VH-VL binders against Mediator of RNA polymerase II transcription subunit 18 (MED18). Designs and how they scored, part 2

Target 1, 219 residues: Mediator of RNA polymerase II transcription subunit 18 (MED18), of Arabidopsis thaliana (Mouse-ear cress) (q9sjz6)
Amino acid sequence: MSMECVVQGIIETQHVEALEILLQGLCGVQRERLRVHELCLRSGPNLGVVSSEVRLLCDLDQPEPTWTVKHVGGAMRGAGADQISVLVRNMIESKVSKNALRMFYALGYKLDHELLKVGFAFHFQRTAHISVSVSSVNKMPKVHAIDEAVPVTPGMQIVDVTAPATSENYSEVAAAVSSFCEFLAPLVHLSKPSISTGVVPTAAAAAASLMSDGGGTTL

## First folded at step 2 (VH-VL)

Design a4 (framework fv_cosibelimab)
Fold by ESMFold2-Fast, scan of step 2:
Structure a4 (fold): chain C 219 residues (1-219), chain A 122 residues (1-122), chain B 112 residues (1-112)
Amino acid sequence: as target 1 above (219 residues)
Amino acid sequence: EVQLVQSGAEVKKPGSSVKVSCKASGGTFSSYAISWVRQAPGQGLEWMGVIIPIFGTANYAQKFQGRVTITADESTSTAYMELSSLRSEDTAVYYCARDEYYYGSGSYFDYWGQGTLVTVSS
Amino acid sequence: NFMLTQPHSVSESPGKTVTISCTRSSGSIASNYVQWYQQRPGSAPTTVIYEDNQRPSGVPDRFSGSIDSSSNSASLTISGLKTEDEADYYCQSYDSSNHYVVFGGGTKLTVL
């Protein structure tokens, strides 16, 4: 069973260049472009009381679009989990054929919403493989109108830090992610994404949650 | 380069079924949706339904629910539209059209088949 | 569920400009892209405008599309009218609530 360690934060667009310079110094020159069309599918009625979510990711930066399915499961529970500043959760991520996409639709999943994520990513390898992405989250005013996409949160971008883990090494990976986050302070505050029992968070919902926590403070 | 080629004209009796084919060439079949649109003599365009091959699913206009089935065979790049329980009012030219719905902005028919005349008479 | 309403016919002389309207009965016309198709007698439709105002390769710039949110309508404008422009014109949009393609009733353009 695969797992992942996750933290997330927000950064003002004006500080993105400073963060990119810092990440380049930490990770070398493995900068990747991000332009991803994300389809968020939810389970229909009769698949359970709590709606589950599957994300279909189309990489638009490739000459031929490629599809990935990501299904995020439940978060780790217990006193040990409560002491960790990093979210540890089950995760399934796979490159998909057309048959896998048909299966989700045939199982009664429906399109809930769609997003366009535009930005960049870096990879950091020492004791764990840590991926850092910095992206604007954009929504379309019309269904599938990617050329007309507008930011969900103008002037803000999302920072996602993820690392793959196993049941044997998740504590070590979580510690590595936590240490990595200390290098990014004070430019960005990274914390556990919110998650409810049986429901997986979306990027848009996570962004809204993070913004509401900081919305009452001005200088 | 991209072309949609439909099967030939059909004459059917009331109560029977007809299955029209639409073969795509010169482009990526699976990256696009295929819609079916009909036009009765002297009338306007009427959307019947769409198949999205990569999802393996179809959606139909309410008027045709229960009578129409749209399928696709990705190995031959061919879409099919089968209409059952035919009535004289189903006499029309049936078009397939490539729909940029999947990759593009909104539903946009960039290429149309030549049309298939289906005549329903006793 | 909405309808797209077009005039049944329009006519104009060669060299002049004609405008065909397409009005959405409920919900905003700007909520979904509008396409325009040209159908000459005995032929399949072809696209003259997609995504409100874009022209496919090979369509002359005499053809233009626009959206007017105040009248809740889309318009196809053909300038420098030529005899070969004589055809039926259909607007088309998309209903996100039921995932249906919606066509206007069509407009017969006569070039006198």
Scores: ipSAE 0.006, ipTM 0.461, lowest interface PAE 13.0, mean pLDDT 79

Design a9 (framework fv_cosibelimab)
Fold by ESMFold2-Fast, scan of step 2:
Structure a9 (fold): chain C 219 residues (1-219), chain A 117 residues (1-117), chain B 112 residues (1-112)
Amino acid sequence: as target 1 above (219 residues)
Amino acid sequence: EVQLVQSGAEVKKPGSSVKVSCKASGGTFSDYAISWVRQAPGQGLEWMGVIIPLFGEANYAQKFQGRVTITADESTSTAYMELSSLRSEDTAVYYCARGYDFLFDYWGQGTLVTVSS
Amino acid sequence: NFMLTQPHSVSESPGKTVTISCTRSSGSIADYYVQWYQQRPGSAPTTVIYEDDQRPSGVPDRFSGSIDSSSNSASLTISGLKTEDEADYYCQSYDSSNYWVVFGGGTKLTVL
């Protein structure tokens, strides 16, 4: 099985350039462009009593867009979870055909939300593979109307930090992510994504929750 | 070239069942959904349900739930629609249609099912 | 649950333009794509417009589709009418939340 360690924060658009410079200093590489069409689907009751979340991601910055299905599973719970400063959850990722959305609709999955994320990403390849993305979150007036996308939260961008992990190494990976967050603390506060009872929040809801809970820019 | 070929016309008695086949050729069978749509004489089009062959799972219009079963056999690239407890008002031409995002790009030729006593 | 309402029939002479409306009873017409199908007597339906305004290969450019959010309707417009356009036309949309595919009642186009 695979897992991932995740933290999120928000940053004012005016401070994004400062964050980019800091990240370039840490990575020593140029930034990667990010333009991702994200569809979040949730299973209906006719697929069983346990709901599941499926995300379809299309990388629009490639000459031929590629589609990926990401199954987001249960977050780590129990006494051990209280001692981890990052979210640890199950995750399965696979490449799929362009027709995946239609297939999931036919199976009884419902579209929870659809977003366009535009920004940049950096990757660290050390003890853990850490990815950091900084993006504006945009919504579409109708399904697949990418060219008509408008910001969900004008003037703010979301910062996502993720790292793949396994059941054997998630503690070490979580520690690496926590250490990385300390380097970014002067510019952005990163924390566990908000988890409402049994529900995975949308990117927009997560950003709003982070602002309300005191997460966000420190400038 | 994509083509959907359906089984031939059938005459059934009330209370019986009918099973109509739809064989797809050309294209990748697993990449598309197959829907069933019927049309009673002189009436409009009515959607009955859909199957995604790759998953073997089907979803049905509420009106037909409990009476219709849609299945698919990937090895023969054939979809089936079985309608049970036939009534005279089930007399119609039944179409299979290949689609995605609830758009139908190719249609079968249709199968006339007549229910009479 | 929603319905798509079309006029039962429309008639126009050759060379003229005709417009067929398709009005959604609940939910926004703009939130879901609309398709249009042509069915000639004795034939299976064929697609003339998909995803609101796209035309399949082989369909003449005199066929066009549009959406009007203010009236919550979609329209199929056929210009330069020809006798072979005489057919029944069906609009179709869906509700992904409820997994429902809905067809309009159909419009009989007569070209006199």
Scores: ipSAE 0.005, ipTM 0.449, lowest interface PAE 12.7, mean pLDDT 78

Design b1 (framework fv_zilovertamab)
Fold by ESMFold2-Fast, scan of step 2:
Structure b1 (fold): chain C 219 residues (1-219), chain A 121 residues (1-121), chain B 107 residues (1-107)
Amino acid sequence: as target 1 above (219 residues)
Amino acid sequence: QVQLQESGPGLVKPSQTLSLTCTVSGYTFTSYYIHWVRQAPGQGLEWMGSINPSGGSTSYNQKFKDRLTISKDTSKNQVVLTMTNMDPVDTATYYCARDLYYDSSGYFDYWGHGTLVTVSS
Amino acid sequence: DIVMTQTPLSLPVTPGEPASISCRASQSVSSNLAWYQQKPGQAPRLLIYGASTRATGIPPRFSGSGYGTDFTLTINNIESEDAAYYFCQQYNNWPLTFGEGTKVEIK
């Protein structure tokens, strides 16, 4: 079963350079440019009385654009779940054809909103595969006008730390993520992201939630 | 400012090959699909094909597939339509048009001015 | 191929009157339907996409409606500058197809 361990934080743009230098020291020199167009699609009336949400992620930094579909489930629940400072959730991510947007349009989906995430990512591979990305979350003034994108939260960037897990090893992966976050604590405070019931949160929703909460107090 | 401009010969003889160029400016060339649409005098619009300027992948209306080629030159921000074995029935105004994004939405927010191609001896 | 049929093909209207143009698809295109305006000697101009979403810069007197196979473009309080051809286009299936066009003439 596919799962992921996730924490998020915010960092002021002025401190991003310091965080990048720290991440280079922790992860080595393998920096990846991040430029991702995220499209949130919702189902139309003929697909049922309950709307469903599909996210299409297009990596614009590839030689040819590549699309993925990402669906995330609810957070782990139970007696032990509230003792963990890392979000553990079910996750399905699949590469899709270059015609994915047109296919979903044909199925009756409509574009609900879109975002452009621009920044960088590093990978930390010691005991678990940890991905850390630092990005500005930007919205378009017009549909697909990516060259005219403007920040959702000016002066702030979002930090995402994720690691893939299974039902058998999520505890160890969560511990690895928590340990990794201690290295970042001087520059960014990472906490469990908020999740909506039945709806996968977008980068904009995550940024808005993080700004309203002022970030976490742990990790 | 977004602009698309078609250029090419105004007159083509029957059986010859047509070559039209669409030059774009005012946006990132590789971010938007480009389509070709033609309109015969006094007739409606007919979709011909498209290209993804990033990877160069193409899609053609089957009606034209045997004689239509669409290509790109990223260094010049140009898309080129090549059609072989022209016939008088191919006389039309040819437009290039911008789709909104990768994987194509299929509707067009900006169009070139159009270029009239007359096929006559 | 999906065939798009427009009615009427010619529509004379008086300024200030509403005008309605119908577009019918040979099979369902969901809401994946666009409308274009074309004035003599000019390229087509996007008016509506997603059946009912007005494109940027398009006056509010233009509106679209419909789903599936039946669609309508409505121009409220038509102005003399609205004399033009109007085309519907489906983008649900490839190849992309257009209607025959409707000529709106001011009396």
Scores: ipSAE 0.000, ipTM 0.459, lowest interface PAE 14.7, mean pLDDT 80

Design b10 (framework fv_zilovertamab)
Fold by ESMFold2-Fast, scan of step 2:
Structure b10 (fold): chain C 219 residues (1-219), chain A 119 residues (1-119), chain B 107 residues (1-107)
Amino acid sequence: as target 1 above (219 residues)
Amino acid sequence: QVQLQESGPGLVKPSQTLSLTCTVSGYTFTDYWIHWVRQAPGQGLEWMGSINPYSGDTSYNQKFKDRLTISKDTSKNQVVLTMTNMDPVDTATYYCAREDYWSGYFDYWGHGTLVTVSS
Amino acid sequence: DIVMTQTPLSLPVTPGEPASISCRASQSVSSYLAWYQQKPGQAPRLLIYDASNRATGIPPRFSGSGYGTDFTLTINNIESEDAAYYFCQQYDSWPLTFGEGTKVEIK
């Protein structure tokens, strides 16, 4: 099973331009635009304890919308996990058709919430492939009302840093992500995301949690 | 160490409203659903309802139709059960219980609080 | 609502004997079934989940089996400390429902 290393932080909108300039200097390539409609699905009793959070992501910045499913699983636990400053979790990500939502509903999943994320991303190839995205997280007042989306945390944006890993290399990838976080520390403080209901929290939940005490949570 | 503790009045008169509080510690409050389950003296367990402490979403057993409300106070790590129009048949030990990761079964229970409904 | 029926309701056993408790669901609950132990004056304690998985700290003498509508909790070499009520619970469908309970008494 594949894994990913994840850290998150928040940044005031007024400081986003400074962060973008810093990241652009490192990447050497143009930034990519981010406009993603995210549907968060949760399993109920019918799917058992081993079924966790499923996210359907629609990339709205493409001429033809493209769909991805992301199955987020258990996070690494225990004394060893406490020594790592980065969240390491199981994850499966695949391209899917627009009919994926109907399929998951048929399997007993339910829509927990939906979000619109708008911003930009940069990709860096170090000892690990590190992706950093900076986005506003927006909610809709009614189902699929993308044009009516309003920010969950006005004046703040979420910074997500992720890197794919395996059971054999997660320690090295986590170290690479941790070093990258230290590089960004003057502009944004990145930490392990809060873990809610045993699943990794959604972007909105993570943003709200980070603003509550600035520390996040760890296993 | 995970702990759940119920508190509230041990005696309620018929037609009055019951309010019970479940205080949790030893884990992140918003990570697990909290349920209320009651047990009449000498009888079996009866599921009443639940709340997601992160979102505030609730689920209720239809048997308690319009009488039951479950709420949360995240700043205090508490879940509150409110039930109106109490009747002697509502005499029971009330438990709060933690749902193991969206599974539907309970890995930790409070010690329970006995509520007697009598005049 | 799914009705859970336990048999027997009362089970006297001698220490060292095996004990077996059955739980039948009114419709299929797949493997979404848990067993709890409750001693007098105490809260229930999780024993088994997903029909056959032992919860953390539960002695190996406890085992569960079954799928669909018929489930069994087995206690091999029963000890005096195992005197308690035992309840099954389905979590396939809402509302969550429990069996009536089986009282295991040490004679």
Scores: ipSAE 0.000, ipTM 0.418, lowest interface PAE 17.2, mean pLDDT 80

Design b11 (framework fv_zilovertamab)
Fold by ESMFold2-Fast, scan of step 2:
Structure b11 (fold): chain C 219 residues (1-219), chain A 121 residues (1-121), chain B 107 residues (1-107)
Amino acid sequence: as target 1 above (219 residues)
Amino acid sequence: QVQLQESGPGLVKPSQTLSLTCTVSGYTFTDYWIHWVRQAPGQGLEWMGSINPYSGDTSYNQKFKDRLTISKDTSKNQVVLTMTNMDPVDTATYYCAREEIYYGSGSFDYWGHGTLVTVSS
Amino acid sequence: DIVMTQTPLSLPVTPGEPASISCRASQSVSSYLAWYQQKPGQAPRLLIYDASNRATGIPPRFSGSGYGTDFTLTINNIESEDAAYYFCQQYDSWPLTFGEGTKVEIK
C-alpha cells in the first residue's frame, strides 16, 4: 500500500498573502484553487472491534464535482521514526462515484464530522512531489449546508504539506519535506502531526484534528 | 427556495392512463433522486418508484412494474409518472419527493404538496 | 419485501408528557430508517434519518433510537402542535417500505 509524508501548521489570515507570494516564486510550481467538502466517516460495530476512519472528499471548484475516498492507516513508529521530523503513514486514495456516501452508509459507516476547506494549493515537481495547501476550515450549522459554512477558527488558516512515498524512499521524501519546512519557517511553523488513539472528537477536537490528522495533541 | 409541485388530472376513468408531472425549482435538478409515493384516502404511504435525473436510471416497486413508467425532462426540470390501466383502487394522493444523491441518507427531505387522483366512471 | 410494523396505531397523550412510538422490521435494516410527521392535508415532513439523526429544523424534543429490527421515536415534553400521524420508513432494501402510521392525539 502507498505511504505519505505529512506536516501541518497554522497561519494567521493576515499572513496568507505573503505565504502565497513566496510559494508563487518557486520554480516548478503549479497553483490551483481549493474548495473541498470533506466528510469523515467511522465504521460501526458490525464491521469489527477496531473502528476504521474513511474520508470522502468532494472537489467543488469544478462545474461537475469530483469525488475521492481516502483511507489513512498506521503511522510509522520506533527508533527510526523518532529521527524523522515529519509524519510517515500508510494511505490509500481512489476516485469514486457520486453515490459513494450512500454506499458507505449501507456498509455500516456513520458520519463523524464534515468540513468545508477553502483556499489554494501548490504542487512542486522536484526530488519529491510536494503538495502545499493553505485553507480556512469551515463548519456547517446544518448537515450539508455548504453555503452557510462559517470558520472553525476565525483569523487562522491551516497549512498542510504532503508528499507521496514508498517503503523504499520515505526517508529521502521526509528529508525533502523537512527542508521545505525550513524554507517556510519565517512565515509558518510546520510540525509533525499528533496521533490520537481511539478518542471520539468533540466539535472543538474535530477542529484540532485537522492540524494533526488524528487528534488534539502534537507529537 | 426548494419547491416540488405535482400536476395532472384530478379525475381518471377506469382503464385509462394516468400522467402526472413533478416540476422542481430552487435547487440543481440532477443532484437529487425523485421518488413517487402515493397514499390512498385514510391509509398509509406506498413507495412506487424513483428516477436518477442525472443518469436516467429508474427503480420500480415490482407491484407496479407492468403498469408504471417514470421519465424525465431535464430542460424543464420535470419528472413524469405514467401509469396504465387505472382502477378505482388506485384512487390516492400522489406525491413526489427528493433524495440527495451525493450526501443523502436514503430519506426524503422535501416533498411536493401532493395531488389527489380519483378513479371513477 | 420488508414489512414495517408500528405500535401503537393510536396514541392519546397529554401536553408535557413523553410519547414513544415503536417500529419493528421483519428483517434487519441496520440503521437505514427514517421517521416522518404528517399533519392533516399536508405532505409528510422528515424528522429523523439514519435511525437517530435529527433532520434540519427539527426541535430537540424529537429523538430516535434503535438498530436492526427494533426502533423507537421519542417525543419529550409533547406540545399541542405535535398532534399528527407518524410513519417509519426503511431504506435498506428495495422496495422502500413504510409502517402503517401512528396517530398522536393531544388530550
Scores: ipSAE 0.000, ipTM 0.423, lowest interface PAE 13.5, mean pLDDT 81

Design b12 (framework fv_zilovertamab)
Fold by ESMFold2-Fast, scan of step 2:
Structure b12 (fold): chain C 219 residues (1-219), chain A 122 residues (1-122), chain B 107 residues (1-107)
Amino acid sequence: as target 1 above (219 residues)
Amino acid sequence: QVQLQESGPGLVKPSQTLSLTCTVSGYTFTDYWIHWVRQAPGQGLEWMGSINPYSGDTSYNQKFKDRLTISKDTSKNQVVLTMTNMDPVDTATYYCARDYYDILTGYYFDYWGHGTLVTVSS
Amino acid sequence: DIVMTQTPLSLPVTPGEPASISCRASQSVSSYLAWYQQKPGQAPRLLIYDASNRATGIPPRFSGSGYGTDFTLTINNIESEDAAYYFCQQYDSWPLTFGEGTKVEIK
């Protein structure tokens, strides 16, 4: 089964350069650009009381942009799960055909909103393959008008740390992610994203939650 | 069959507020965004704004942002355009249109309403 | 704003001959371009989207081509019912913008 280990945080725009310098030092290579168009679909009441979420993603910085669908399952539960400081969840990601949006509409999903994530990412290969992205989350008109994108949380950017895992190694991968979080702690506070009954929170909702929790770390 | 129908006053006095309604039928109201486009006599088409009928999120042409509001009434399958401080230069045929969104090709207006002429004069 | 320029603005044609309408964008719009037909007293009707894809129900005599800044709508073997205004529209950048329109008139 495919799984992923995830933590998120927020960082003030004024501190992004310091974080980038720190990450670049670890990687020893140039950062890569991040420009991702994301469609967020939600199930209506006719599929159940609890809303479910599907995301359609397009990397606009690829020579030939292609769309993928990301279905995210609920957080791992049971013995030991509550003791892990990193979110461990099942994840299914696959390429989609041009009729994907209409297919999800037929299944009772609605297009809730569109987001444009703009920033950078670094990839680290250690005990685990860890990806770190730092991005502004922006609302964008449907016409792919990047220049008209407006920040959802002005002055703040989202830090996402993810690492792929399997049922055989998720504990080891989670430990590696947790260790990496401690290394970044002076600049950004990373924590488990909140998951409500299997629903994946939006980046905007995550940012709002982290701001109320004091997502930035000074000590 | 898919139908979009605009309705509202044909005559508005300068400085008054315009209110136009777009009523849709023949499809699920919340599945498609609705846009407003106008056409002044002898001129081309001009995009005004749009609404996501599921979430209520709106997008406006900056030219109209200070006086244009688009809202929805899901129970009636209606989208309402409200524009304040009307001026004779706002005289135009107003259309509502639905967009079809495809992840590979973007979006385009697959169905349009019949249009309603609004004349602004004293 | 992206400015869309159509040429010609008026195109008289004889039934059976081909007609070509050009649309030029002031900056690249990739393939995010649509063509609409508007007959007098009627609403616009979608003909072409994504520069070259024909909309459902549109006869095969209509075709579109182009990428970036230069686009063409071609009507092969034009018929009397094709007398109308034709508009190009970019949907690459905000705000959405249209060309001035081309009036196709049957002789």
Scores: ipSAE 0.013, ipTM 0.570, lowest interface PAE 8.0, mean pLDDT 81

Design b13 (framework fv_zilovertamab)
Fold by ESMFold2-Fast, scan of step 2:
Structure b13 (fold): chain C 219 residues (1-219), chain A 118 residues (1-118), chain B 107 residues (1-107)
Amino acid sequence: as target 1 above (219 residues)
Amino acid sequence: QVQLQESGPGLVKPSQTLSLTCTVSGYTFTDYWIHWVRQAPGQGLEWMGSINPYSGDTSYNQKFKDRLTISKDTSKNQVVLTMTNMDPVDTATYYCARGYRLYYFDYWGHGTLVTVSS
Amino acid sequence: DIVMTQTPLSLPVTPGEPASISCRASQSVSSYLAWYQQKPGQAPRLLIYDASNRATGIPPRFSGSGYGTDFTLTINNIESEDAAYYFCQQYDSWPLTFGEGTKVEIK
């Protein structure tokens, strides 16, 4: 079963350049521009008594349009999970055609949340394949009005660190991610994302939570 | 109980502007698009346009784009269709219907007959 | 625009007989096809969506089939209350378009 290890943080826009320089200095690095249109869809009552969430991701910076559908499960729970400083969760990600949004609308899904993430990403091959993205999270005043997007949290950007894992190696991958977080600690403090019972957090909700949550994990 | 209800004038003179209101209840207004569909007497259904009540984004059948405007009033759970320069051929029953951007319509209003005559 | 063509335009049927209505799209609409029933003086009522899924509250005698360009609405063991107009609708692409309608008349 596919899994992923995730930590998140926030960084002031003024410090993003310093983080980028730090990341560029690492061996085995590949830098990419990031411009991703993210649509979070929820099922209506006609598709079951429990609402389900599906995320559609469009990479707007690629020469050919690339759409992926992503579904994430809840966080790993139990005695072992309490010892891990990194979120470990089940994840299904598949490439889909540009008609995916139409398909989900036809299936009775509704648009819950729409974001534009703009920034950069770095990929590192260490003990694990680690991806670091630094992006502004932007909302649109009209559905699909990408050119009119405005920041959800002005002056702040979100840092996502992710690594794919399996049921056999997630402990080792989580340890690698945790070690990488220590390396970035001088510029950004990364932590396990906040967890909502039964609900998969959106990027905007995560950013808002990190910015304003005095009672939880904050940066 | 989901309900959609059209309201507006039943009679419009040629060259006048038509204004129809669709009032919805029984669900969260901003969760679904509202579409307008018309039907001339004894004829088939014709899609006119739609609006996303959350964002205000609209889509129009190009046939009507220069004279059709769809707007919303979130405080009243209403969508308004405005059509300028009415002509006798615009005589039809006008329906509002619930859907998404590219979708089928699971709930319809009762329809309102608009007659265009002098 | 995608043109939707329905056949037949008029279909007289005796109670208890099966009825079939065809809908043909001018280009592929995959499974993005719905069927509606409209009785005189009433708004259309959703019967079938995604070509073959029966809407909530619709009797099992109504069924839909097809994919791409050719679709069929079937009413098995037709009842007197099924006398109505039936319309297909594609939602593959803008603008949304309907078939011209089929009038089902009970003899």
Scores: ipSAE 0.007, ipTM 0.428, lowest interface PAE 15.7, mean pLDDT 80

Design b14 (framework fv_zilovertamab)
Fold by ESMFold2-Fast, scan of step 2:
Structure b14 (fold): chain C 219 residues (1-219), chain A 123 residues (1-123), chain B 107 residues (1-107)
Amino acid sequence: as target 1 above (219 residues)
Amino acid sequence: QVQLQESGPGLVKPSQTLSLTCTVSGYTFTDYWIHWVRQAPGQGLEWMGSINPYSGDTSYNQKFKDRLTISKDTSKNQVVLTMTNMDPVDTATYYCARDVEYYYDSSGYLDYWGHGTLVTVSS
Amino acid sequence: DIVMTQTPLSLPVTPGEPASISCRASQSVSSYLAWYQQKPGQAPRLLIYDASNRATGIPPRFSGSGYGTDFTLTINNIESEDAAYYFCQQYDSWPLTFGEGTKVEIK
């Protein structure tokens, strides 16, 4: 089965350069610029009592935008899950055409929120494929307004660490992610994202919830 | 009423730069992508590129990428196509056309077209 | 690039008869296909989008069908005013590509 191990943290913008230098020092590094438009879609109540969430990711750093769809399931349950310091969850991620948004709307999904993430990412090809992204999470004041995006949390950036796993190797992958967290600990504290009732945590969803919580990031 | 109108020179000499302007009215300029499509005499339609008039983000047919630039002027509700090093084979009617508004993304089909402007490239 | 092939390229039709134009894509475009009508000296006009949806103001005698790689535009009970070129266009992937066009002539 397809799964992912994930941890998340927050870093002050002033320390981002130091983190980037630390990441560049690791062997087997692959680095990329990151500029991603993330659309969070939710199913309507007529498709079931519980709303389901689908994320559509548009990579704006390419000459022509490319799209991926990501669906995440609930966190792993049981005593074994409680012993792991990393969030382990079912995950499906696929490259899609720009048609995906139209398809989901035809299926009854609606846009819940949208975010723009800007920063950089590193990919480590060690015993596990670990991806780390450091990005500002930005909201648009207007629906079409990518170039007017404003930080959700000024002066802070989000650090996401993810690694794909299977039902057979998630323990090994989680251990690799935990070791990676310890390596980054001098500059950023990475932890298992908190789970709100009925909602699977993501960096984008966390940022969106911060916006809705009190509108405190509106200027 | 929705209107798109192309304007520019009817005659261009080989090696010169072409500049065409598409002026739009009757709708919110920043809500719809604008595409440029050309048609050589007696030939079919060829997509050249597009622009998001809100962000300024562009997409180009790779065939034209190294000599084609599409830009915008929001204060005038205009999109400008600039193409360098014109050749007689570039003789065509050039159209600007509006993409359908679709939830923050280009749909890719074109609901309103300008009248087209014939550009002849000859010495 | 996705290549769009139209058949026939020329279609003489008598008024009142049905006309059918085929469009084939070199790879699947799902339902992301549009049809345009172009009369001499005029800009193209959108007829059909999403393979089968008729655009606003288009008479019901025009209909589209198909999915994947094979699409058809049908004009039932053709009228003299329907003499024009007809083009299919895919918008599943970029660059956007058009068929070479079909000339419908009233005889």
Scores: ipSAE 0.000, ipTM 0.430, lowest interface PAE 12.4, mean pLDDT 81

